# Designs tried in a protein design chat: VHH binders against q9y6x5. Part 136

Target 1, 379 residues: q9y6x5
Amino acid sequence: LPPKLLLVSFDGFRADYLKNYEFPHLQNFIKEGVLVEHVKNVFITKTFPNHYSIVTGLYEESHGIVANSMYDAVTKKHFSDSNDKDPFWWNEAVPIWVTNQLQENRSSAAAMWPGTDVPIHDTISSYFMNYNSSVSFEERLNNITMWLNNSNPPVTFATLYWEEPDASGHKYGPEDKENMSRVLKKIDDLIGDLVQRLKMLGLWENLNVIITSDHGMTQCSQDRLINLDSCIDHSYYTLIDLSPVAAILPKINRTEVYNKLKNCSPHMNVYLKEDIPNRFYYQHNDRIQPIILVADEGWTIVLNESSQKLGDHGYDNSLPSMHPFLAAHGPAFHKGYKHSTINIVDIYPMMCHILGLKPHPNNGTFGHTKCLLVDQWCI

## First folded at step 7 (VHH)

Design ac1 (framework vhh_8h5u_2)
Fold by ESMFold2-Fast, scan of step 7:
Structure ac1 (fold): chain B 379 residues (1-379), chain A 124 residues (1-124)
Amino acid sequence: as target 1 above (379 residues)
Amino acid sequence: EVQVVESGGGLVQPGGSLRLSCAASGFTVSEYSNYMGWYRQAPGNQHERVAIITSGGSTNYPDSVKGRFTISRDNAKNTGYLQMNSLKSEDTAVYYCAATYYKYGDWTYEYDYWGQGTQVTVSS
């Protein structure tokens, strides 16, 4: 029988939540599996970019999902919810479910992982759910487990996405211990439900399960706003994306726009595209705009308005507050092993190894994940 | 299945009034949207922000319309409104409703749902 893998994402699960709150179900999962305490995500630290990096092993400049709102200078196309299913935006990379279906004549299944409802290189996930936030975790889990047990060709790769704790992180902020405690307890209960369901269906002992996230969360405040309207007039630029990374398309000379923005706020870095720090790996794509503004941690860029967000992400990927964790259990993984840090792009080649797939060229390093796996040497 | 539908545009004389409506469907504005706004585009120009209202009812306007235009919303109906008074010839434009919401649980994903636009012409 081919190996099977279920990849689960709890959006916005900041790594240090594990140190500040109790997770009895997740702790039992980790006790008989592995934990990576920090996963260094890609810049920008947003949901779509990082979810696509997990399944492609590529930096955003390489896979082409560089932000939540995008403009492609070559084709003049705009990315928004009205065209998020246009394959054009997703076709710069090959995600693992496509590779799984094409290399091994196996099926893939998806409960709302970003990109799984899009035909990428003319291949859509064999089983999938269109995104709908009103669909319960239980319904998503019921579909995934049904497909894992009742498919021909067999489902060998499955994904499951859940919106929390990101939605509550934005609403309450990560420093609201009372509200976050309740939210995180509910997530731990969902992990307990997941494990129980897999055990009842006879899947638990032979299924590899990865629980991870795309980013963390940091506290925001109405005292930490950058009003872009105080820096530059609307007639000088087109705004492609706003906060905490603003993407600016100049209507006039780029240098004039840059000079109006450069010294506007001490809590924002302003970059010409060629001056974006190399460590971000956020430069070599037509969807990255000529001027990028990067707010300091906890600062929100606004257009002459207030913000209701008490938590946010998208900030510098070197910030520990932006980092998720990774936990895994199954026949491919050691039991009771803790690892300090991996890069989020390292997850893809590890998953390809577990599934016996040949990875597409990627930015991950398989050596970084070897100590997690029973069939590998750490040295 | 998110949609934004505008209504209420037309031809008015200078000094006249119009009320635009914007109906949003496929999400709950009070739960999943931080902002609802009106933007306009005159021939040869880029989109200009006219008014923004937050889920809590806070409003912002550029100086060109401040005191003349009023944005409001009815969260129970997922509908936004723009009351335009003392209209001037320079207010002539196609007016677009935009709504922002989170997607995939991310309240920072400000996807701009745009209506098809409604023409406002201020002329004799």
Scores: ipSAE 0.015, ipTM 0.271, lowest interface PAE 6.8, mean pLDDT 87

Design ac10 (framework vhh_5j56_2)
Fold by ESMFold2-Fast, scan of step 7:
Order: sequence, then C-alpha cells, then structure tokens
Structure ac10 (fold): chain B 379 residues (1-379), chain A 130 residues (1-130)
Amino acid sequence: as target 1 above (379 residues)
Amino acid sequence: QVQLVESGGGLVQPGGSLRLSCVASGFTFSEYSYYAIGWFRQAPGKEREGLSSISSGDYGSTSYSDSVKGRFTISRDNAKNTVYLQMNSLKPEDTAVYYCAAGRYYKYGDWSEPAAYDYWGQGTQVTVSS
C-alpha cells in the first residue's frame, strides 16, 4: 500500500512559543520524530497565502493567493469570504491533493485547509468539509481518521486545519503570557488527542504526520498606529487590503498617489509595484496592486485612530516573530533529530517525495529537507 | 470620516423583541475591502462575545453563535448602507451593550473574534428586565 501523510496546521503558531511554554504532548511527538525550529514563510505573512504556499511550494506571486483580500486588475474580480469558492482565485497553481488524485489512483481528505473545498483544475479533494469555524477539532479529527481508515481508493494525503493560536494571538497579543499559556496548553492537549486517536485506530505506526503553521505573531499597540487618512484622501484611491500591508489601487495618476504616500510615516515603506524588493518575491502577479505599503513590525495601518488588535502578522518574512515551526513523526522521518531552518516552500517537494509524487515546478529545494528523511543521505 | 453608529437599543421585557440598526458613514458595506459586518455584545466585567456576522458580496453568508441561533437574525440593506440585528425572545441574560463592527477575514471564519474587526461603533445599551 502507498505511504500516507497527514498534514496538520495550527494557525499562527509562532516558533518561539516552543521555547517559552511547556508542550508535553508535542515534546513526546518530537522525541520520536523531527523538529525544524524555524520555518521561513513567504511574503506577505498571512494565512491564505502561506497555507497555499505549503501545499504548492510556490511564492505568492506564482500561486496567485497574494493576500487574504485581493483584486484582480485584468478580470475586475474581488476576493472575499463570499466568493472564496470561485476556482479563478486558486487555479494559478496545483496543490498537492490535486496532484495526489491525478498522478496516482489515490484519494485525498481535508478538514478545513484553505482551498480544499474548491474545485481546482476541475479537481476537488475526494473527501472534504465546507469551511465552518464552529466545527470542533474533535469532529474534524473524527472525519479525517474515518476517511484515512475506510476509503476506496485509499486516502493517502489528508489535511487538518485549526484556527488557534492565531485567533487568541490577535485578541491578547503574543506577550500576554497568562492567556497565551492557557491557549497553548489546550493546543498541546489537542495534539495529545490526535496521537491517541491514531494509536487507537492502528494508524500511528504507518502514518507520516506533519504538524506545522503558516506564520507567527507580533505584539501591536494603540501607540503604534499609522493613520492612512492623514496621508491621502479616499477619493484618490481604492483600498484593496489595509494592514500591515496595504494594497492601493489608484483612481488618479499612480505617480500622484505615490507622491502623497511616500513620506507620510517613518514606520511604513511605500513601493511602486516594480520597486518592491526582489527578496519578497512579491511583484509578478495581476493581483498585486500598483502601490504597496509595508508597515514596520508591530505597527498597524488604520483608517481611524483605533484598532482592536493586540497581535498581528503579515509583516516582513525576515522577522523571526513571523516564523512558525515544523514537527514530524512517522516512517519517513528520523527519530530525535533537530534542524534549524527551512523555507516554507520546501515543505511541498518534501511531501511529494514522501508520497512518491512528481512535484510540479516549484520554488522549494528538496536538499533543504533531506536531513529529516530516513531514505536520504545527509552530510 | 469613517464611523459606525448603532441604534434601536432600549429597555424591553423578557420575551420581547428589538431591532438594532448599524449605519456606516465614510465607506460602504459593498466595498470588498470590508469582508464582514458583525454584531457583538459586552456585559459589565465580561469579554466581548460575537453574536452574528454577514459577509459582503452577492451571497451575504451569515453566521450565528449558539447562544442566539434561532432567536436573532442578521440582514443588510446595501442601498441604505445599514446592517440590522433582529432580536426575538429576549432573555435577561441578553442584557449588554451591543456593538456593530466591520472587518476583514484575514483568517478562515474567525467572525466571532473581536480582533478580526477594524472598525467599531460606540455601542447601544439593551436591557431585558421587568
């Protein structure tokens, strides 16, 4: 029977939480598996873009999910939660569950991973749940394990997404140790439940499990606001995305809008699209707007003076606060191995290797993950 | 200037009904930069809890917390730039300040989290008592 892989994401799990809090269940998982201490995500460091980068191995400019809020200048379409099921937004790449179903006679299963309830290149995950945040972790886990155990053709790739600790990170901020300790303990308990369930069903010994995240979290403050209304009048532009990366669509001459913005705040960088730094790999897509504003870490761009966010993400991907981790366990992985850093785009070619799939052209480097794998020479 | 203004609160007896209105000025609810409009409430000494949300766009997807599902209904009138919360079968535990909020879903379906919302109204008091 072919190898099986379960990919689990806990949204917004900042890498240094592992150093500052106790995770007994996760530590037991790592003891017999591998840990990558930091994963360098793609810019912008947001949920939809990075989740799609994990499963495609592509930078955002290449896979087309360039933000959580998007406008496509060629088609005049807007991306929102009411139209996130339009395949148009997702069709610029081929995610691993589509490759799994098309290259091999195998099924995929999904509990809430972004894009899995959308037909992409006319292919939807064989088993999936329509996105609903009210569905418990236990219900998601019960469905995934049922599908892994009782499917024909067999489910060989499964995904499970959970909204925490990101929601609490925004609400409390990552520096609120009392509240974050409570939230992270609950996540560790869910990891314990996951392992117990897999053991009870006889899946544990033959299943590869990856636990990772899309980004980290940084502390925000009412003292660190950039009021965009003080920079430019609303009549001059359409706002596609606000914070911490603002996407500006000019209603007048682009140079005039740029000149009004470029010196407005010392805590914000203003870029014409062609001047966006090459290291971001965030330029070559019609969904990237003519002017992009990038706030400094911990600064929030607002249209008024107030913000309810005590934590946020989306910032420069060179910032350690934006980095998640990756832990893995299973027959493909070494036991008790720690690795310092990989790029988030490296996860896709590694997963393709584990599943025996030929990867689509991608921005990942398989060599970066070789030391994690038992069937690879690492030197 | 961008603001949300709530109205329609007041004193009502248990089992009664109220309709809250949220009027936006300085922006429109049909702008795609604002994915969701949500209703929240906060009683003294408690955290703000999400009650209901309605998304922008043609479908106008709605969500409800378990505590109000079947009793409260959210709706919108884009021509009036207004979102409504129809509250039926009101109970003493519904007593709170009710807030309208506009925000973006920068994560899948976190409509119930206050941190997801960029703009907030000043609130309108609802008191359910004899």
Scores: ipSAE 0.000, ipTM 0.394, lowest interface PAE 11.6, mean pLDDT 88

Design ac11 (framework vhh_5j56_2)
Fold by ESMFold2-Fast, scan of step 7:
Structure ac11 (fold): chain B 379 residues (1-379), chain A 130 residues (1-130)
Amino acid sequence: as target 1 above (379 residues)
Amino acid sequence: QVQLVESGGGLVQPGGSLRLSCVASGFTLSKYSSYAIGWFRQAPGKEREGLSSISWSGGGSTSYSDSVKGRFTISRDNAKNTVYLQMNSLKPEDTAVYYCAAETYYKYGDYSLPSEYDYWGQGTQVTVSS
């Protein structure tokens, strides 16, 4: 029987939440599995970019989902509410569910993971749900477990995405202990429901389960705003993305736009595309704009108005507040093992190994995840 | 304490019209506000569907789903903190609970994505029946 893997994402689950709140169900999961305390994500630390990095093992400049809002200078297409399902945006990489279906003639199943309701290289997840945030966690779980148990060819790779705690992190901010405690307790209960459902259906003992997230969250404030309108007039540029990483497409000379922006605020860095720090791996793609503004942690870029966000992400990926965690359980994983840090791009080659798939060329390093796996030596 | 309250729902015959109102309280919807207001509906046995949105800043940019484009019109009254959805040429398939929702326009801004909306009303029932 082929190996099986369920990949679960709780959007915006900051790693240090594990130390500051009680998670009895998640702790039981970890006790008989593995925990990676910090996952260093890719820049920019946003939902679509990092979810696609998890399943491709690539930096954003390589997989092409470089932000949640994008403009492609070559084709003049906009990534927006009218075309986020256009395969064009997703075709610069091959996600693991496509490889799973094409390489091993197995099925994939998806409950809301970004990209899974889009045909990528003419291949869509064998079973999927069109994205709709109003669909309950229980309904997503029911569909995933139904497909894992009742499919031919067999479902060997399944994904499950949940919008919390990201939505509440934005609304309340991560420093709101009362509201965040309530939200995180509900998530822990959902993890308990997930484990119970898998046990009840006889899937638990033979299924590898990874629980992870795409990024963390940091506290924002009305006292930490950068008003872009005070720096430069709207007639000089087109705004592709705003905060906390602004993507600027100049309508006039690039140097003139850069000069108006570079000294406007002590709380943002202004980069010409070729000057973006190499450590970000955020330069070599047509969807990365000629000028990028990067706000300091907790600062929000605005257009002559107030932000209602109390929490945000997208900031420098070296910041611990931007890091998620990874927990895993199943026949491929050690029991009771804790690991300090991996890169988010390392998850893809590890998952390929577990499923017996040949990975596409990627930016991950399999050696970084070896200590998690029972069939590998650890130096 | 942001609250959204829908009103104007009810029973209407096919081809009829209704105007829904969404009143926002607990925050000020000014022309410089970071808020966008969206209208959603959910029919029995179906998932929540995005219909239309309007930006509260600037000129009030609008969007519409293909299912309602040309039949429904969204508008705003900033002085009353109110967003309206004028629904014309109603069809039996328009029967649903209608929700208004508010989001920060600095987000992705996709009117079709309920996850982009931070605050939700309780909904108002619209029934299109002969």
Scores: ipSAE 0.000, ipTM 0.159, lowest interface PAE 19.1, mean pLDDT 87

Design ac12 (framework vhh_5j56_2)
Fold by ESMFold2-Fast, scan of step 7:
Structure ac12 (fold): chain B 379 residues (1-379), chain A 129 residues (1-129)
Amino acid sequence: as target 1 above (379 residues)
Amino acid sequence: QVQLVESGGGLVQPGGSLRLSCVASGFTFDTSDYYAIGWFRQAPGKEREGLSSISGSYGGSTSYSDSVKGRFTISRDNAKNTVYLQMNSLKPEDTAVYYCAAKIYYRYGDWQTSAYDYWGQGTQVTVSS
């Protein structure tokens, strides 16, 4: 019988929410499993890039999902975060569900994880749901558990994605304790429902479950805006992505655009592509634009407008506010173990190990996750 | 597939009022918080300019350009999947084709895109005595 793994993402679940709010169901999950307190995600700290990094073990420059809005200079294609199912954007890497289906005679199942409703290298998740935000967590869970129990070849890798607490983090900001308390309590109740469902179906004792997220959230303000229109006219560039990392495609001399932008705001760093800090691993891809603007934490880049968002992410991946956590339970994992930090790219080789898959070349380090696993020695 | 249809344009005298409507299909305001609807206009020989926006998030947060602030009001009816632009104290300079446009912020959890993804065909507003 092959091992089974369910990977669950609660979008935008900032690691320090665990310190500031009560999670009785998640705490019970962790008590008999493992907790990684901080997961250092990839830059930029956005949903599509980091969800794809979790399942490929690659930096964004290597897997090609470099933002939620992208332009490919070679093919002249544009990617938006709405209705774009072109496999072109996803084909620079091989996600774990594809490896699971091709390397082993096994099935994969997916409820809304980014990329799972797209054929990648001519392979789509064996069972999947087309993305629809109106579909309840319960319906997603019902489909995943049905597929885990009733599939041939067996479903050994399953994913489940939920939009909260990201949606509310943007709407209210992470410092709105009243609204965030209600949202996070509801998420904890969903975790309780997940565990109860798996127990009722006889899956709990033999299933490895990872609960994680792609990024955190930081507080934004109308007092922390960078008006790009005050620095440069629209006729000089095409805007590919705006905030908090702006992707600038010059229509004129690149140096002239750079010079207009470089002193625009003390709360924004301006980089020529080749000068982007090496620590970001955000340079070697045609979808990374010639000039990148990086706003300081909590600052929003705008085009002569007010910002309606009270929370955002996408900022420097060294910021603790951008970090999610990882909790896990199951036969592969120790019980009651806490670990301080891993890199988000480390999740992929760990999952390959649990499933008995040979990982594709990746940027993760299996040694970083060894202490979580019962079949590994850690000293 | 997301579509936007404008209506309510026409001929009006200076100082008059018009209400434009933008009906959205292919997504629903009740089930999607992460969108914005913007109103834009383009007069003959001029560039397209943004006038006003309303977001699905933040309880329908609104924004206005200086040229229309205090004269135009944006609102929505979620049950009708419709955004309105109430235009008061109209001037000859307001003569233009008016467009509504939609941002759908994310297919998954992220808040914002840099551009309006979906555009209506426009409705003509003429302010003339």
Scores: ipSAE 0.005, ipTM 0.268, lowest interface PAE 10.1, mean pLDDT 88

Design ac13 (framework vhh_5j56_2)
Fold by ESMFold2-Fast, scan of step 7:
Structure ac13 (fold): chain B 379 residues (1-379), chain A 128 residues (1-128)
Amino acid sequence: as target 1 above (379 residues)
Amino acid sequence: QVQLVESGGGLVQPGGSLRLSCVASGFTFSEYSYYAIGWFRQAPGKEREGLSSISSGDYGSTSYSDSVKGRFTISRDNAKNTVYLQMNSLKPEDTAVYYCATYKYGDWSLESSRYDYWGQGTQVTVSS
């Protein structure tokens, strides 16, 4: 029987929530598995980019999902929430479910993971749900467990995505202990439900389960706004993405637009594309715009308005507030092992190893995750 | 192409209630949507007034003008791509044409000049 893996994402689960709140079900999961305390995600620290990095092992400039809103300068196509299912946007990489289906006679299953309802290189997940935020965690779990138990060829790779605690992190901010404790308690209960369901169905002993997230969350404020309309008139540019990383497509001379923006706020860095810091790995793609604005942690870029967001993400990936964690349990993983940090791109080659798949060229380093695995010697 | 269609207006008695609907097309409501959706009204001889706004994202950040706080509630149904305005304790001075409007990259605003796409409007008449 081939090895099986379930990859679960709780969107916006900041790593230090584990230190500040109690998670009895998650702690029981970790006790008999492994914990990576910090996962250094890719820039920009947004949902679509980081979820695609997890399943491809690539930086955003390499896999092509460079933001949640994009414009491709070569083809003149616009990616927005109304056009996010065009395969064009996803075809610059091969995600693990495609490799799983093509290298071996195996099936993949997906409950809402970004990209799984899109045919990529003419291959769509064998079983999937079209994205719909109104579908409950229980319904997603019921479908995933049904597919894991009742598929031929067998489902060997399954994904499950949940929008919390990200939605509440935006609404309340990560410093609202009263509201966040309630939200995180509900997340922990969902983890308990997941484990119990897998045990009841006889899946638990032979299934590898990874619980992770795409990014963290930082506190925002009405006192930390950058009004872009005070910097430059909207007629000079097309806005492709706004906050906290603004993507600017000039309608006039690029240097003129840059000069209007470069000294507008002490809490925002303004980069010509070629000047974007190398450490971001966010430069070599036609979907990265000629001018990029990067707000300082906790600052929100707005258009002559207030923002009701009390939390946000997208900031510099060196910030601990932007980091998620990774926990895992199953026959591939050690029991009771704690590791300090890995890069989010390292998850892909680790998952390929667990599934016996040959990884596509990627930016991850298998050596960074080998200490988590029972079949590897770690020195 | 972004389009908005309002419905649910009509004639009501003072103290009554109505629920207005705004069906959006050309974008999808999800936690990562970047659209602000606002409700505005305009009565004869008066300027256009912002009433309430909601983000298309899942956290559902909302704002209200002082004239409608406690009486009107904005909400959304992502499955139907629809924003609602529940109007309670209606008064004769609430009589106006009600408009749904949206703009991209807005979290919150009651300033009509920020909104790029407007519906056709729906008439609300509170008879006295």
Scores: ipSAE 0.000, ipTM 0.340, lowest interface PAE 12.9, mean pLDDT 89

Design ac14 (framework vhh_5j56_2)
Fold by ESMFold2-Fast, scan of step 7:
Structure ac14 (fold): chain B 379 residues (1-379), chain A 131 residues (1-131)
Amino acid sequence: as target 1 above (379 residues)
Amino acid sequence: QVQLVESGGGLVQPGGSLRLSCVASGFTFDTSDYYAIGWFRQAPGKEREGLSSISGSYGGSTSYSDSVKGRFTISRDNAKNTVYLQMNSLKPEDTAVYYCAAPYTVYFRSGDYLEAEYDYWGQGTQVTVSS
């Protein structure tokens, strides 16, 4: 029988939540599986970019989903919201479900993972749900398990996405222990439901399951605002993305816009595109704008308005607050093994190995995940 | 446009050493651990045998066949786009044509680029171990 893999994402699950809150169901999952304590995500630390990096193994400049709001300077197209279904935005990479369907006569299934409701290189996930935030976790789980158990060709790769704890992290902030405790307990209960459902359906023993996330969350405040209107007039630029990484398209000379911005706040860095730090791997794409503003952790860029966000993400990917975790269980994984850190781009080649797929060129390092796998030697 | 060029072969006495080099031109070796660059050999009348592979930016993932383990060492120099095979304690049975092999890979931007993934082999370099 072909190997099977279910990839689950809980959006905005900051790694250190595991140390500050109790997760009895997740701890039982980890006891018989593996835990990676920190996953270093890609810059910018946003939902669409990092979810696409997980399934392609590529930095954002290489896969082309460089933000949740984008402008392509060559084609003059705008990605005006995170649910844009134009294949143009997604075609700079080949995600794992496409490779899974093309290399063998296999099926893929998807419950809301970013990009899975879009045909990419003329290939859409065999089974999928159109994105709709109102659909319950239970309904997503019911569809995924039905497809895993009742498909021909067999579903060998399945994805499941859930918006929490990100939505609550934004609303309450990660320092609100009362509200975050309630939200995280509910997520742990959903993990318990997932495991129980897979056991009842006879899927658990032969299925590899990865539980991960795209980014963390940091505390914001009304006392930590950068008012962009105090730096520069709106007539001088077009704003492509705002906070905490602002993407600026100048309407006048680029140098003049840069000079108006560069010393405006001690709590943001201002970069010309060619001066963006190499460590971000955020430069070589037409969708990266001529000037990028990067706010310091916990600072919010605003346009002469207050921010209602008590938590946010998108900040420097070196920040531990931006890091998620990875837990996994199944026949491919060791039992009771704990690993410190991997890069988020390392997940893709690991998943390709588990599924027996030849990976497309990628930025991941398979050696970083070897200690997790039973068929590999951790030397 | 794209090619692998082996060098460093020749005649050596039993117990001697040779260092083979494989340089890529027209493309750059991928530094991912999952992209394996390998050395193979083929002796007259025998099937092609895999000897060693290297992956990762600094050669963190290496493998060796039992016939060469402990005698041969694979390494890479990414600045020179080159992979090496250091061969020590050579035996007459090591006599063969030695080949460097790599997948040709590109970043994909459209469905047409999926066809660009293919294996490429060098022309080979002769190693003769004889007295």
Scores: ipSAE 0.000, ipTM 0.110, lowest interface PAE 22.2, mean pLDDT 86

Design ac15 (framework vhh_5j56_2)
Fold by ESMFold2-Fast, scan of step 7:
Structure ac15 (fold): chain B 379 residues (1-379), chain A 129 residues (1-129)
Amino acid sequence: as target 1 above (379 residues)
Amino acid sequence: QVQLVESGGGLVQPGGSLRLSCVASGFTFSEYSYYAIGWFRQAPGKEREGLSSISSGDYGSTSYSDSVKGRFTISRDNAKNTVYLQMNSLKPEDTAVYYCAAKYRYDTGFYEPSEYDYWGQGTQVTVSS
């Protein structure tokens, strides 16, 4: 049987939710599979960048999706909407579905994973849904399972993306136990539906399933705001992205803008592009602006206004609150194995191994995921 | 302080058209490339439903829900700091209070009313013969 893999993302699923809430369906999945308790994501800890890192194995500076809102200084193009279908933004890397279709003459299927409704290097996923947040999880699951069973060449790589618990994490904040409990129970029920559907269709025993996320969530507050307008007049710069990582394009001398910003708040770090910490791997791309502001965990950068967000992400990737988890089940994976930590870029070479694909050069280390796999030695 | 003010609602016959306006204050259109303005509606006894959004920036990306795609058009006038919703081929089921809303990041797309940080007070649209 050719190897098959379904990659599922629940956006904004903070790793420690697993310890603070009950997940009976997810726990049954893990009992017969593997759990990685923390996945160290890439900086910045945002949706589009981290989803693209999962499927390319690259840091954001290398794959080019450096934020959810971007400006390319060379071409003068803007990206700030999830429905923007310009391949320009995605063409700096080759995602796994493209490799799957071109190396192995196999099909790929996608239900809403970021980038899958865009032709990348003139290749689009064999089966896909145009991004529409109004489409239910059930409809996404129905399409993915139909394509997994009824495709020639066979679908060997499939992706499924769901916007929760991120939307509710922003609305309620991760410390709202009553509302988050309700939201997370719904997600666990969706995981139960997924497993049941795969079993009913005879897919479960031969399909590798990875359940993961792109980032976590931290609590924000009206008491933790950084008013950028108190530091610098907007006439001195163009704002490309605001919070919690502000991307600043100076209209005057860069050093003058930097000097106005660097003493603005004790709860924000201000970097010239070349001074961004090496550990972020966030420097070598035309879409990274000349000055980057990084708010401390739980602080929101604003323009002389309040913020209604009670939760947010995008913060330093060393923060445990920014980390998702990874759970997996299937013929490639051990049963009942728990692992502490991997890097999010390690997922790509692991998936390439499972599918028998030659990975493109990447920032992941296959050795970090060996202990998860039945055909590998842990040493 | 961000404020949004809707106008242009009223009574119209089935098949008719209306143009709603949303005037924004407290931020400037096209100066920043990371905000989105959305149009929502709420019928009596129902939850708020997302209809359309437009992003900031020079190119202004747009999206529409399936229920209004092809009938409604969103646009902006940066000089007037205003977003418009042109509603054509109106149906009785379009009867609702219409709201404009703003968010500073368009990061997961057009999903839930809870994703929007700022809301107008609403304008009533009634489609009846």
Scores: ipSAE 0.000, ipTM 0.291, lowest interface PAE 12.3, mean pLDDT 87

